# Miniprotein binders against p81326, part 18

Target 1, 226 residues: p81326
Amino acid sequence: MLHFGGFIMEINHISKILEKEREEYIRNKVEEYLKQGFSKDDAVNKANQSWRTYIGHRIQDVIYNLLKKFLKDSGLKVTTDKALNNRNLPEELDKVKRLIAINYGEYLFLPDADVIVYKVENNDIKIIAIISVKNSFRERRFETTYWKLKLKESPVTSHIKVFLATPDKDNEISYKCPNGKPKKMRIILEYELDGIYFLKEDFEETEKAKHFGKIVEDIIEISKKL
Below, E stands for the ipSAE of ESMFold2; O stands for the ipSAE of OpenDDE; V2 stands for 0.75 times the mean of E and O plus 0.25 times the DockQ between their complexes.

## First folded at step 10 (miniprotein)

Design x2 (at its last look DockQ between E and O 0.43; V2 from the best seeds 0.00; counts 0 for: pae E 14.7 > 1.5, pTM E .720 < .8)
Fold by ESMFold2, look of step 10:
Structure x2 (fold): chain B 226 residues (1-226), chain A 82 residues (1-82)
Amino acid sequence: as target 1 above (226 residues)
Amino acid sequence: SDEELKERIEKLLEEIFRIYELLEKAGNDEAMREIFLLLLYIWELQRRLEETGDEELLEEARKLIEEARKIIEKLRKLLEEG
């Protein structure tokens, strides 16, 4: 068993390197948007939005590769929403996709799950957890909780753990009651989700709100009970 | 070739993960930060190589692999001295 105990990603080292990349990225994207006919102010705003999406994908890639490597020897497999959206799915991944799909009458939709952890026993697939990666909570702030609620509605999916992983650079959900005032986002996310995993040291730790370094241990423990 | 480089990157990641386990056991926070930065660089390179086989990117990948091996050797020596 591989353990992530005590492991913490240091936000200031990563953010300094990524900030240097950010300047180059923004410059290139502004030029691209100006060629599309946007005003300078609109191009800058769109470039900043593009960067936030890009950095979220980089963090997602780190999480995916880390989980894939460190869960392999525990009999656990990892995939992504990108892989599940391909038309030419292998049989195994097609089963994973169908096991997380939400039924809306005659329509089936996938939850917005960035990383999916599952296991295979006797050719049967058991979904263990999905991890949503959020860099910012300005938009789509409660999407993860909505999908958790939908998954709870069916006995086929009610066991699936839903985790949120975030650097939370702007401290939008790091504390429950900063200055004695309840932070609605943190309280709702912690209540509804099975866990929040912070990619930094400065946050209020609780039973459900932990350092990201604990996520592998938690997933392995959950898998042993399922 | 692109496939040869991808194989070398995978083997490099295996070495890095083994060193990561030893650093975690030793509790060396500074070395843990260094290996995370290395992982981030290598994973970004792996992602870009998957998207394109650009010759300039292939040469940059070869340079990064060599620099990563120097960092790995430095971290191994640190573990031996401790």
Scores: ipSAE 0.000, ipTM 0.177, lowest interface PAE 14.7, mean pLDDT 76
Fold by OpenDDE base, look of step 10:
Structure x2 (fold): chain B 226 residues (1-226), chain A 82 residues (1-82)
Amino acid sequence: as target 1 above (226 residues)
Amino acid sequence: SDEELKERIEKLLEEIFRIYELLEKAGNDEAMREIFLLLLYIWELQRRLEETGDEELLEEARKLIEEARKIIEKLRKLLEEG
């Protein structure tokens, strides 16, 4: 059995590893934007914005692939919200899409679901967990909690666990009360979500705030209870 | 075929994970890092292949697979001699 433990060291440094690409990426994007007719300052700003989006997707991809790999042997399946946005969905994914949809009266909308874990048993699909991946919390700090609360409002989705996975590079939520001052964001996220998983070593561990290395085990355990 | 390439990549990934486990047991942190970087590159390539079925990407993928195989073979030999 592939011990997830073997990747912990690398996972802890994922942000640092990926950040090595930043200089080259920025350079190339600046050149691209200059060719498009932007000023140097605008090109630099756009390149930096592009990098933030890019690095976020890269981290999400890593988490997705790791979960896909380590959950495979348990018979659990993994998909993404991106995959669900296709017009021609296989029956299985169409069911997954419907089972995570949130009712807004006349409309159904999907929550932000970077990674979706589900199982297929007796031709029935059960959604187990949604994992939101965040690199930084500068913008939209409580979006994940919003979706968790919305999912709780329906008996169809109330059982779905919502997790946050983050390297928390800037230590925005790594500690609850650094220097005796409560970090509102950490406290709220931990309270509202089913778990926070850190891709780093330096954080305050609690019952809900764990190292990313534990996420596979936790998901498998949840799966057995559904 | 695109399907054949996808299958080859999946097989390669499985081999990489196996080697990573062996390197972990051997305590070879440097080689573990190298393999992890290779893994990241392959995952990125897979994503790109799924998004764009571009012929240029297929050639890149073929080259990557060949390079990865060489690295894997080298690491296996090192593990067998250690």
Scores: ipSAE 0.654, ipTM 0.843, lowest interface PAE 0.8, mean pLDDT 89
ESMFold2 (binder alone), look of step 10: mean pLDDT 75; pTM 0.647

Design y1 (at its last look DockQ between E and O 0.01; V2 from the best seeds 0.00; counts 0 for: pae E 13.4 > 1.5, pTM E .594 < .8, unsure alone 67.992 < 70, placed apart)
Fold by ESMFold2, look of step 10:
Structure y1 (fold): chain B 226 residues (1-226), chain A 110 residues (1-110)
Amino acid sequence: as target 1 above (226 residues)
Amino acid sequence: SDEELKERIEKLLEEIFRIYELLEKAGNDEAMRAIFLLMLLIWELQRALEETGDEELLELARKLIEAARKIIELLRKLLEKGDPEAIEKLEELLREVRELLREIYELEEK
C-alpha cells in the first residue's frame, strides 16, 4: 500500500486554497479590463470567466504533477493535452497523440483529455487512461462522457479508461440523491464513465465514485491487465 | 437571433433531463447513448456560437433543434410502446447528429 499523506492533504484542500486566491485574482483582472476600456459590468463578467479558466489550469497542473510523481516507479508515463498540441512533437508524444485521436472521417480530433497516462514497452505505446479535470459543470456538463462514447466506438481506443477528476466545490455531482431527489448529472456521469475521482472528502462513495487518492492504485491495476 | 437560439438550446437541455429521468427506470442503453450524443452536439454548437455568428452555423443550430426534437419524440415512444421500429429510426437520427458534428468541425477549419 502506498502512503499518500501529503498528497491527500494537498488534494483535499485544492479548491479551498484556490478559492482564497479568487478575490485578489478577480480584483486585478477587473482593473486590467477597465484599463482596456470595458464597462464595469463587462470587466466583472470577463474577470469571472478568466478565473474559471485559471483555476481549471491550476487544478490540472497539480493533478499532472502528482500523477507523474506517483506513477513513475510503476513504469507509467504521464502527459497532457497541452503537450500534445505542441507544433514540434517528439516521436513518442506524436504516437500518443495518434493513439487517442478520434476519427471523424476526413478529420482526426483529440478528445478533451487534460491528462493522459500511458506506458512504453519496447517501443510499443499503450494508452491506459485519460483524466478529464472539471471544476464546474455548467455548459460543458457531458463533454467527458461524449469522449468516452467516441473512444468506445473503435477497437483501437475502446480499452482506454476515461476518468473525471473534480473538486466539485458546489456539490453539483457529489451526492446521488441529495434531499431525496436524484441528481441527474451525477447519475449520468457515473453510469457512462469509468470513474469519478473527487478532490475532497465530502462526497457519496460508490464503486465508480472515489477519492482521488485511489486513482493511482486503479491506474496501476489497469496497466497490469494491458 | 442568436439570443433566441441560445434560449431554445437551454430549453432543450431541460427537456432532455426530464426525459432522462423517465428513461433511467427503463435501462435502455441506446436511449441513454442518444441523450449523451444530443448533449454533446448542443455543447459543441454552444462553443461554436460563442466563437462566430456565421449564418451557416445558425442554420446548423436550427437543424440541431429539429434533430433533438425528433430524438426526444422517439425516446418517448420507446418509453410508452417499446416499438422496435423506433430503435431503427433512432439510429438514423444518430447518424444525422454525427453529420451535423462534422459540418460544425468543417466550419471551424475555415
Scores: ipSAE 0.000, ipTM 0.209, lowest interface PAE 13.4, mean pLDDT 75
Fold by OpenDDE base, look of step 10:
Structure y1 (fold): chain B 226 residues (1-226), chain A 110 residues (1-110)
Amino acid sequence: as target 1 above (226 residues)
Amino acid sequence: SDEELKERIEKLLEEIFRIYELLEKAGNDEAMRAIFLLMLLIWELQRALEETGDEELLELARKLIEAARKIIELLRKLLEKGDPEAIEKLEELLREVRELLREIYELEEK
């Protein structure tokens, strides 16, 4: 039984559901930017950019909350990079932050980690997976791949699975070879990442490219091997 | 208190999930969509409360919880009778909840 049960249908439509708010959002933002003294064209462009950021965060929040809910019974915990940016971190989250840090010699930096899944056993924290959430691939197409490769370079982080979750609104990575032409981005992301999870039905399924409904089961299975 | 509100939200989410399961069994796709949307809104509110703890946000949260309760009651009626009027009312309440969420977001951007 899919861990998400009946939520699968809603998950498949999450992008469409949230896009219903776009018209009103854009109108309001355009008015706001016009009041700030921007031209009509600039106001529209800024509003559209604001919308892309907004909708991205909304989808990320949905995924976070779903994972948090459905991993709870397994004893797995979920956090976000945003939560780790707090000045005063609880001990547990401070440990999580340290365990995902990437070494750049004199500096430690965190990977982009929209969602972080970890377990606590005997006061030891084990990072299980990082999930990057993308609504569209207009910007930073291979950023998640970069972080996966960087995490592999250290024995401290090499075990961390990196997943991409996306509704792939624009069908940029849903298929590998539509019309016989290879989609470079799909092929590279699937090769380099540990998995791609789609919040939609219309995609080419492979061993690594699955429906989002499988992510909970996959994470739980990984957690048992750590 | 903030803690009391968080507890109320958690209880509300549990109830929403239970109703969703009932709606799933009943095969009411429209009602399932509505309650899912409500859940998303409540999750967003929960996150906002965890981040800001603002009194104005707390008041909006209370209003949202009240609206959510009304939605739940309507969903129960829909499960029992399939009343078209209840669906319309549900849509109206969902619009209201969306408006409240917008207000919450506008407060966070200040």
Scores: ipSAE 0.380, ipTM 0.697, lowest interface PAE 1.3, mean pLDDT 84
ESMFold2 (binder alone), look of step 10: mean pLDDT 68; pTM 0.602

Design y2 (at its last look DockQ between E and O 0.66; V2 from the best seeds 0.00; counts 0 for: pae E 5.9 > 1.5, pTM E .795 < .8)
Fold by OpenDDE base, look of step 10:
Structure y2 (fold): chain B 226 residues (1-226), chain A 110 residues (1-110)
Amino acid sequence: as target 1 above (226 residues)
Amino acid sequence: SDEELKERIEKLLEEIFRIYELLEKAGNDEAMRAIFLLMLAIWELQRALEETGDEELLELARKLIELARKIIELLRKLLETGDEEAIEKLKELLREIRELLEEIYRLEEK
């Protein structure tokens, strides 16, 4: 029994924990940008943008490491799009890269794939899932949906599950119809993606919208059917 | 060696996970948060070490490992004695970890 219980509870606080560093980070970045000749307002804006990028990467790294750890015993492997961008790839990762590539006629491009879960059986690689990690939905709100739809267009990639993992800090997709008003983003993401996993407790749970603690079990189950 | 350091970090992570399981059973939420933060710090360190092996980062790694050991010892003591004073010491060590993390991030931006 993957005793995810306590670890899952701490994941709910990941945003809060990381946000404690924000004030100091912003102050330091503002000073840096001021030294570069930016105005105070521009420095603050740039610092805030830097923070959003920074915190996003940290959350992604946490999710990557968690999945790597908890999927290890099942024989599943985890990588990232960043790892696939290396010039000299091991054979295994080169195969992974090729198996997630999307055809645009003369060109192949990789989807945004913050985390890639795959298995190796008899020297064959099967891609199981791609997890997109979003801290907030201020930018590129439907990017993950785009990649899911593109992956569906090829028999090579159509089986790949696409999940979204998010703390949804701003409660943009936590509820489908708050106050009777449909949240377009939640509804579309839930419809188009294979699942949404929340790194928080305060959200509307559905068949596809679950707590992040369920993602490992779901991935393992999918892997058994492939 | 870099490989030896990586091995030490992996062993440390294993120990952290073991302690986390014990803390979970004990229902000590504050201690669980502390060990989670430590784990996050170690993962960031691992990532940084994969990108660069400069001496400054290695020194930070050594410091973080030392702090991690102290935290683990305190957490074990907390599990055994329930000593509230250990929580305050833990908070102090966590602050030091945060400072080290900030330093690691500064090095990565260079």
Scores: ipSAE 0.357, ipTM 0.714, lowest interface PAE 1.7, mean pLDDT 85
Fold by ESMFold2, look of step 10:
Structure y2 (fold): chain B 226 residues (1-226), chain A 110 residues (1-110)
Amino acid sequence: as target 1 above (226 residues)
Amino acid sequence: SDEELKERIEKLLEEIFRIYELLEKAGNDEAMRAIFLLMLAIWELQRALEETGDEELLELARKLIELARKIIELLRKLLETGDEEAIEKLKELLREIRELLEEIYRLEEK
């Protein structure tokens, strides 16, 4: 069996690994924005926003490829909401899209699902789980919870597990009661979602709040019950 | 050609995971960080190639594959001999990979 734990621990510190490049990245972006005519304060603000997008994109790529790699031998397939929005979908992905889409009367929308895990048995598709990747909870704090509730509204999608994966560098949801005060975001996310997986070591671990390395085992176990 | 390049990248990833297993047993943290950054670069390129088959991306992919193989060879030599000079060469090659990543990122922003 592959020693998955060592690889997972490296991923739990992905934000730290990328921090060594942060200063050069921001310096380069500030220079670019200053050349565009922005004030120094505006250039710094825009560079910091650019960095947050950059590091978030990297974390999404890691999670997608890790799941694709380690779920493959269990007969599980992985896709993304972005891939499902492509113009010419293969028949398999078109079925996945139809099975996860949410009906709003005359409109049909996909939930925001950075990663979608499904299986194919006898030419039939069963969606197992979606994973939302969040790097910050300053905006759209409960978007993942909203999609969980919408998926629960239909018998076709109510079985789909909804997970959140996050480095949570700023400790926005790492603890239930930091300094003795209940943290609303952590409590609501843990209550409503099927699991929260942290890409770091320091957080309050519970039955639903776990190290990211546990996610492969959890998904495989869930798939056996479906 | 585009399909050929994707196949070569997939074979590189298989080789990288094998080296990861060896580095994990040896407990070399610096080499583990390096191979993790290499995997990130390859995954970024792989995603970019699947979204577009732009000719500039294909050239960057060929350069990344070449650099990745040099890094793989250095990591194997480091595991075999513990040569500290290999670590300095590794850092130089990782700088080249980061420059390629920045170029890929610029192309994706267009």
Scores: ipSAE 0.101, ipTM 0.524, lowest interface PAE 5.9, mean pLDDT 79
ESMFold2 (binder alone), look of step 10: mean pLDDT 75; pTM 0.720

## First folded at step 12 (miniprotein)

Design y3 (at its last look DockQ between E and O 0.68; V2 from the best seeds 0.00; counts 0 for: pae E 8.9 > 1.5, pTM E .795 < .8)
Fold by OpenDDE base, look of step 12:
Structure y3 (fold): chain B 226 residues (1-226), chain A 110 residues (1-110)
Amino acid sequence: as target 1 above (226 residues)
Amino acid sequence: SDEELKERIEKLLEEIFRIYELLEKAGNDEAMRAIFLLMLAIWELQRALEETGDEELLELARKLIELARKIIELLRKLLETGDEEAIEKLKELLREIRELLREIARLEEK
């Protein structure tokens, strides 16, 4: 079974690796926004926001591709909420979409599902896990928790594991009680979610808070029980 | 063709993974980082190609594939000879990959 192996080292540095592009990215975006007529301050602010979005997507893409690669031999498939937003979905993805949908009475909405892991057996689709990817927790701190709770409310989706994957660049949730002070966000996320997977070495490991390198094994194990 | 290009990229990824395993066994951290960056670039390219078949992107894809091949060759050489000069060449090629990634990103935003 393929495990991350040596990729763990690089995974631990993913945020740093990608951040090397920040300076140039910001410079280019600032120039672009200045040409659009924004003030220098506005241009800088917009560029920084653009970078946060960009880097978030890049990290998500890395995680997606890693999972796709390392789950392939187990027969597990991976998709994204973005892929599910297409009007013309293949039958398989249409089924996946329906199986993760949350009921709001008159409406069905999809949870934020950066990565969706599922299996196909005898033409039946079983959703195994949803992985939310966060680079930082400046915005929408408990969004993943909300979706986990919503998924738990339905017998259709209650079995779906919800994981958070993060490099936790700003050390917002790496430790539960640094300096004796409880980190509310870490405690709540760990309590409510099925797991937190860190793309870094410097974190407090617990039963639910693990290194990202363990996510493949955990997902495969879950898949065997479904 | 677009499909041929996709196939080439997949083959390249397979080769990259094989080389990565060899580099891991060799304990060459620098080379492992290089191959990882290359992998990231290829994944980005794949994503971009799924969204558009624009000729400009196809050209970037061809360039990236060429660079990837050169990197792979250098990494193989490193594994075989331990040639430190290959590391400097590798760094240069990685810079070029980063440039291509920026171009890809630019195209995706249009």
Scores: ipSAE 0.537, ipTM 0.801, lowest interface PAE 1.2, mean pLDDT 87
Fold by ESMFold2, look of step 12:
Structure y3 (fold): chain B 226 residues (1-226), chain A 110 residues (1-110)
Amino acid sequence: as target 1 above (226 residues)
Amino acid sequence: SDEELKERIEKLLEEIFRIYELLEKAGNDEAMRAIFLLMLAIWELQRALEETGDEELLELARKLIELARKIIELLRKLLETGDEEAIEKLKELLREIRELLREIARLEEK
């Protein structure tokens, strides 16, 4: 059918599965940094930063591979910002890159997008969606909303859906009003983005805030309407 | 060769997906977690091999294939007989898979 397999439905435990790796990862990284000559405090701080990068890459890999697998039978193609930054781009990917670029006067910049979904019709490329993967909202909380607003400024990019995918392990955006107090970050993200997809079970589900397992169906439906 | 290794991994993934679908219907939580972690390891290794053909990564791929076949055999036995001793052996193999993931990550930083 038009849904993930049962394996994908277990993805709601991905943060807990990966967290079992944390202790050993941090221990190994601290030893590595100490051997490089860093102080104990610096080694611990660098190891924690390394873990955040590592777990982010693991989650991005899962999302990319699942979208690639489950969208290909619907004629939809998937690429990444890493692939678009390669020096010698194939013609197809060069077109994708140009279609998502943002104009800042004399400069062109790419949105901060982890995964890009597009289709090809008679050598024409249509960008369907950009998925940003966030594990933590402690620093660049609203950069995804910034890029959505920039894409809305042009009629050639205003159709592009911008989604956020997150395990939200620490419950930073899982509820709108926990204990009656509005979570500014959740409210703004839900208002500005086209969708938030949670890689966990426990969150406040709304029209835009959904289980990650719905993302394939949503992308396919969007592609039919354009 | 590199092409032979890629083909073996792809056939392994096909077998894994078939077993995954059967285990999903059977509702075995521990087996589902085992095969999920195995797929994460395979996908990470495939990404690493696409970026570099490092001989150390090729050896890790061969070790992963051996571990995956052991896990697949245990999962088939669990599905056929309900042998709960297979769960304890799966936990042992999962620790080996986690070690392989750490080694792949180490090689990626080179």
Scores: ipSAE 0.006, ipTM 0.432, lowest interface PAE 8.9, mean pLDDT 79
ESMFold2 (binder alone), look of step 12: mean pLDDT 75; pTM 0.724

Design y4 (at its last look DockQ between E and O 0.36; V2 from the best seeds 0.00; counts 0 for: pae E 15.7 > 1.5, pTM E .781 < .8)
Fold by OpenDDE base, look of step 12:
Structure y4 (fold): chain B 226 residues (1-226), chain A 110 residues (1-110)
Amino acid sequence: as target 1 above (226 residues)
Amino acid sequence: SDEELKERIEKLLEEIFRIYELLEKAGNDEAMRAIFLLMLAIWELQRALEETGDEELLELARKLIELARKIIELLRKLLETGDEEAIEKLKELLREIRELLYEIARLEEK
């Protein structure tokens, strides 16, 4: 079974690694926005927002690719919600899409699913887990929790594990009660989700809050029970 | 061809992973970071190529593959010789990779 091994070190520093690109990225984007006619202040603000989006996608991609790589030998497959947004889906992905859909009466909607882990057995698709990736929790703090709760409401999706993966750059959820004060977000996320996986070393470990290095093993174990 | 390029990228990734394992055994943290960054770049490229096969992206792909090759060669040299001068060259190549990553990202936004 493929273990992250030495990748753990790099995983722990993923935010730092990616942040090294920030200065150049911001500079280039500012220049771009200036050329588009924005003021300097607007250009800087837009560049910073662009960076947040960019780095978020980069972290998501890293997690996706790591999971893809390390789950491959187990026969597990991974996809993304983005891939599922295609009008012309392969049969397999169309099945995946349908199996994660949430019923809103007249409408079906997909949860935010940055990474979807599934298996194919005897031509049947079984969804194992959805991983939400967050770099920071400035916005949409409990969105993942919402989707977890919604998935639990249906027997079709209630078995799907929902995980949060984050470097938690700003230490928003790394500890439950830093300085004796409860971190509401950490407590709620840990309570409602099936697990939180940190791409860092400095965090309070619990049964549900683990290092990202454990996610592959956990997913494989879950997959064996389905 | 697009398929040939994809195959080349996959082979490159396999090689990168092998080198990473060797670097891990050697305990060379700096080199491990470098190779990790390279993996990130290749993954970005793969994603971009899945979305589009325009000529500009293909050109970036070729450049990135070439950089990757050079990085791999340097890392192998580092593993074999312990040549510290290779580290400086590696840093330069990593800067170029970051530049390419930006360009890839720019193209994806179009």
Scores: ipSAE 0.495, ipTM 0.789, lowest interface PAE 1.4, mean pLDDT 87
Fold by ESMFold2, look of step 12:
Order: sequence, then structure tokens, then C-alpha cells
Structure y4 (fold): chain B 226 residues (1-226), chain A 110 residues (1-110)
Amino acid sequence: as target 1 above (226 residues)
Amino acid sequence: SDEELKERIEKLLEEIFRIYELLEKAGNDEAMRAIFLLMLAIWELQRALEETGDEELLELARKLIELARKIIELLRKLLETGDEEAIEKLKELLREIRELLYEIARLEEK
């Protein structure tokens, strides 16, 4: 049986801790860039960009570790796109890589699938879901929906659920417009994806847009139907 | 060595969960921040070690375990006595944890 109390607490504290770390991180990075000869304005801009990259990697690692911890007793395994890009892969991970790769003739490309959930039965691997982690929707904002559409094109991959996990700190998709209508980006993401999971407490909740704490139950339920 | 490190890490996580419950009742924000940063560092290092036995990562793992032991001892003293000096020592150890997280990220990029 699953115990979600610690899971929810860990998510809430991750966001708060990382926000408190931001000031010191940026201060250190500004000093590094100033030593390289950048102006103060350029150093600050580069430090903020560096922070966004840093925070994105930290959130991905936390999501991976939480899912690995809470899915292991259900017979589900978890891996990452980083692990799949290593020089030589164990046989199991090589099969996972090939099962999610998109075929463009003789070239294979991996979706932007930060975290992959799969199971192994009778020497067969079945991909359950991929989770894309996005901290901001400024650039490449519909990349996740593109990969869902590509996976849907083949009967071999059409069963794979595609989820978006996001802190949405800048509130790009969390709330309705002032006129009471949902934002266009939110409508598209919610229509095209199998689920949106927020790493924060306050947002417009719907059937597909939930707190991240619900993702484990949803993944386990999906795996039982497959 | 790898087996020794994994066992020590599991024991640390068990101890961290027990202390976490007590600190939540005490309401000390800096102590709670220390526990969570430590858990984050442990999880990221476990992931990196599963993929490679790189000697630099093994050295970081040993440093993390030593820092974790110091933090746990300090948190127990804070719970028992409420010593404000313990908070300043804790802030110093947190800076060391942040440096370890940065070093792990550097190694993964190289």
C-alpha cells in the first residue's frame, strides 16, 4: 500500500527550499560572470538564466526519485532521458529507449521525456507513461503536445500516457484570464495531454489538472489496465 | 565499499524521517530546510552512483555521509536544548551541502 503523507510534504518543501536558495545562487553566479569580464547587467541576466537551468535539473531529479520510491512496490520501474543517453546501456534500458524512440527514416530520436515509467512482464517491456517537466512555457511551450501527437500516430506507442509536471511559478497556465476564460495555452495542454500535474497548492483544478501528489495513484491505475 | 555506502545511506534516510517528524512539531524553519536539502542531495547522489562508480562521485558520497552525520547530531542537540549557536553551525553545514550539490552537477556535465 502507498503512503502519500511524506510525498506531499516533500513536494511542498522542495519548492520553498529552492526559492530560499535562489538569492545566494544568483549572488555567486554574478561574481563568477563579473570575473569573466561581463558587465553587471549582463552578469545578472546570465545568472538568472543559470538559475532557471539549475532549478529545472533539481526538480527533474526530485520527481525521478519520488516516483522511483513510491512506484517500486507496484512492480513499476522508472528511468530518465539522461540514463537512456549513456554510451552503453543495459539490455533492459536499451529496450526502453527503442520503445519510445520516434523513427525518422534511419535516424531515431527520443521524445523530450524527462522521466519514463515502465514495467517488465515475461521478458517484455511495456511503457506506461512519460512525464515532461517544464518550469517555464516561454520557449518550446508545445513540445510536450508535439511528442504526444507523434506517439499517437503508431499503434505500438499510442497507449503511452504523456503527462506534464510543472511548478508553474510564473502562473502561465495556473489561472483563468481576468475575463473568466481559461488561458489558450492551458486549454491546448489540457486537451492534448493525458494530464497536467502541478507542483504547487493553488491553481485551477480540473479532471486532468491535478496536484502532483495524485500522479502515483493515476500511474498505478493505468498500469493495471494494460 | 559500494555495498557499505548503500547501507549507510539507507540508515541515514531512516534517521532523517524520524527527525523530520520531531522538527515539524518544533517549527524550526532552518532545521526543516537542512533536512530537505540533505534528502535532496542524498537522492541525487544515489541516482548518479547507480549509473557509474566514478571515484569522484564516491568521494562526494563519503563527504555527504560525514556531513549528514554532523547535521543529524546538531539537529538532535537543537531539539533537546534549543541552542541558538546550533543554528549558526547548521547554516555553515548547509553551505557545504550546497557546494556538494554544485559539484555533483559539474561532474554530470563533464
Scores: ipSAE 0.000, ipTM 0.159, lowest interface PAE 15.7, mean pLDDT 75
ESMFold2 (binder alone), look of step 12: mean pLDDT 75; pTM 0.715

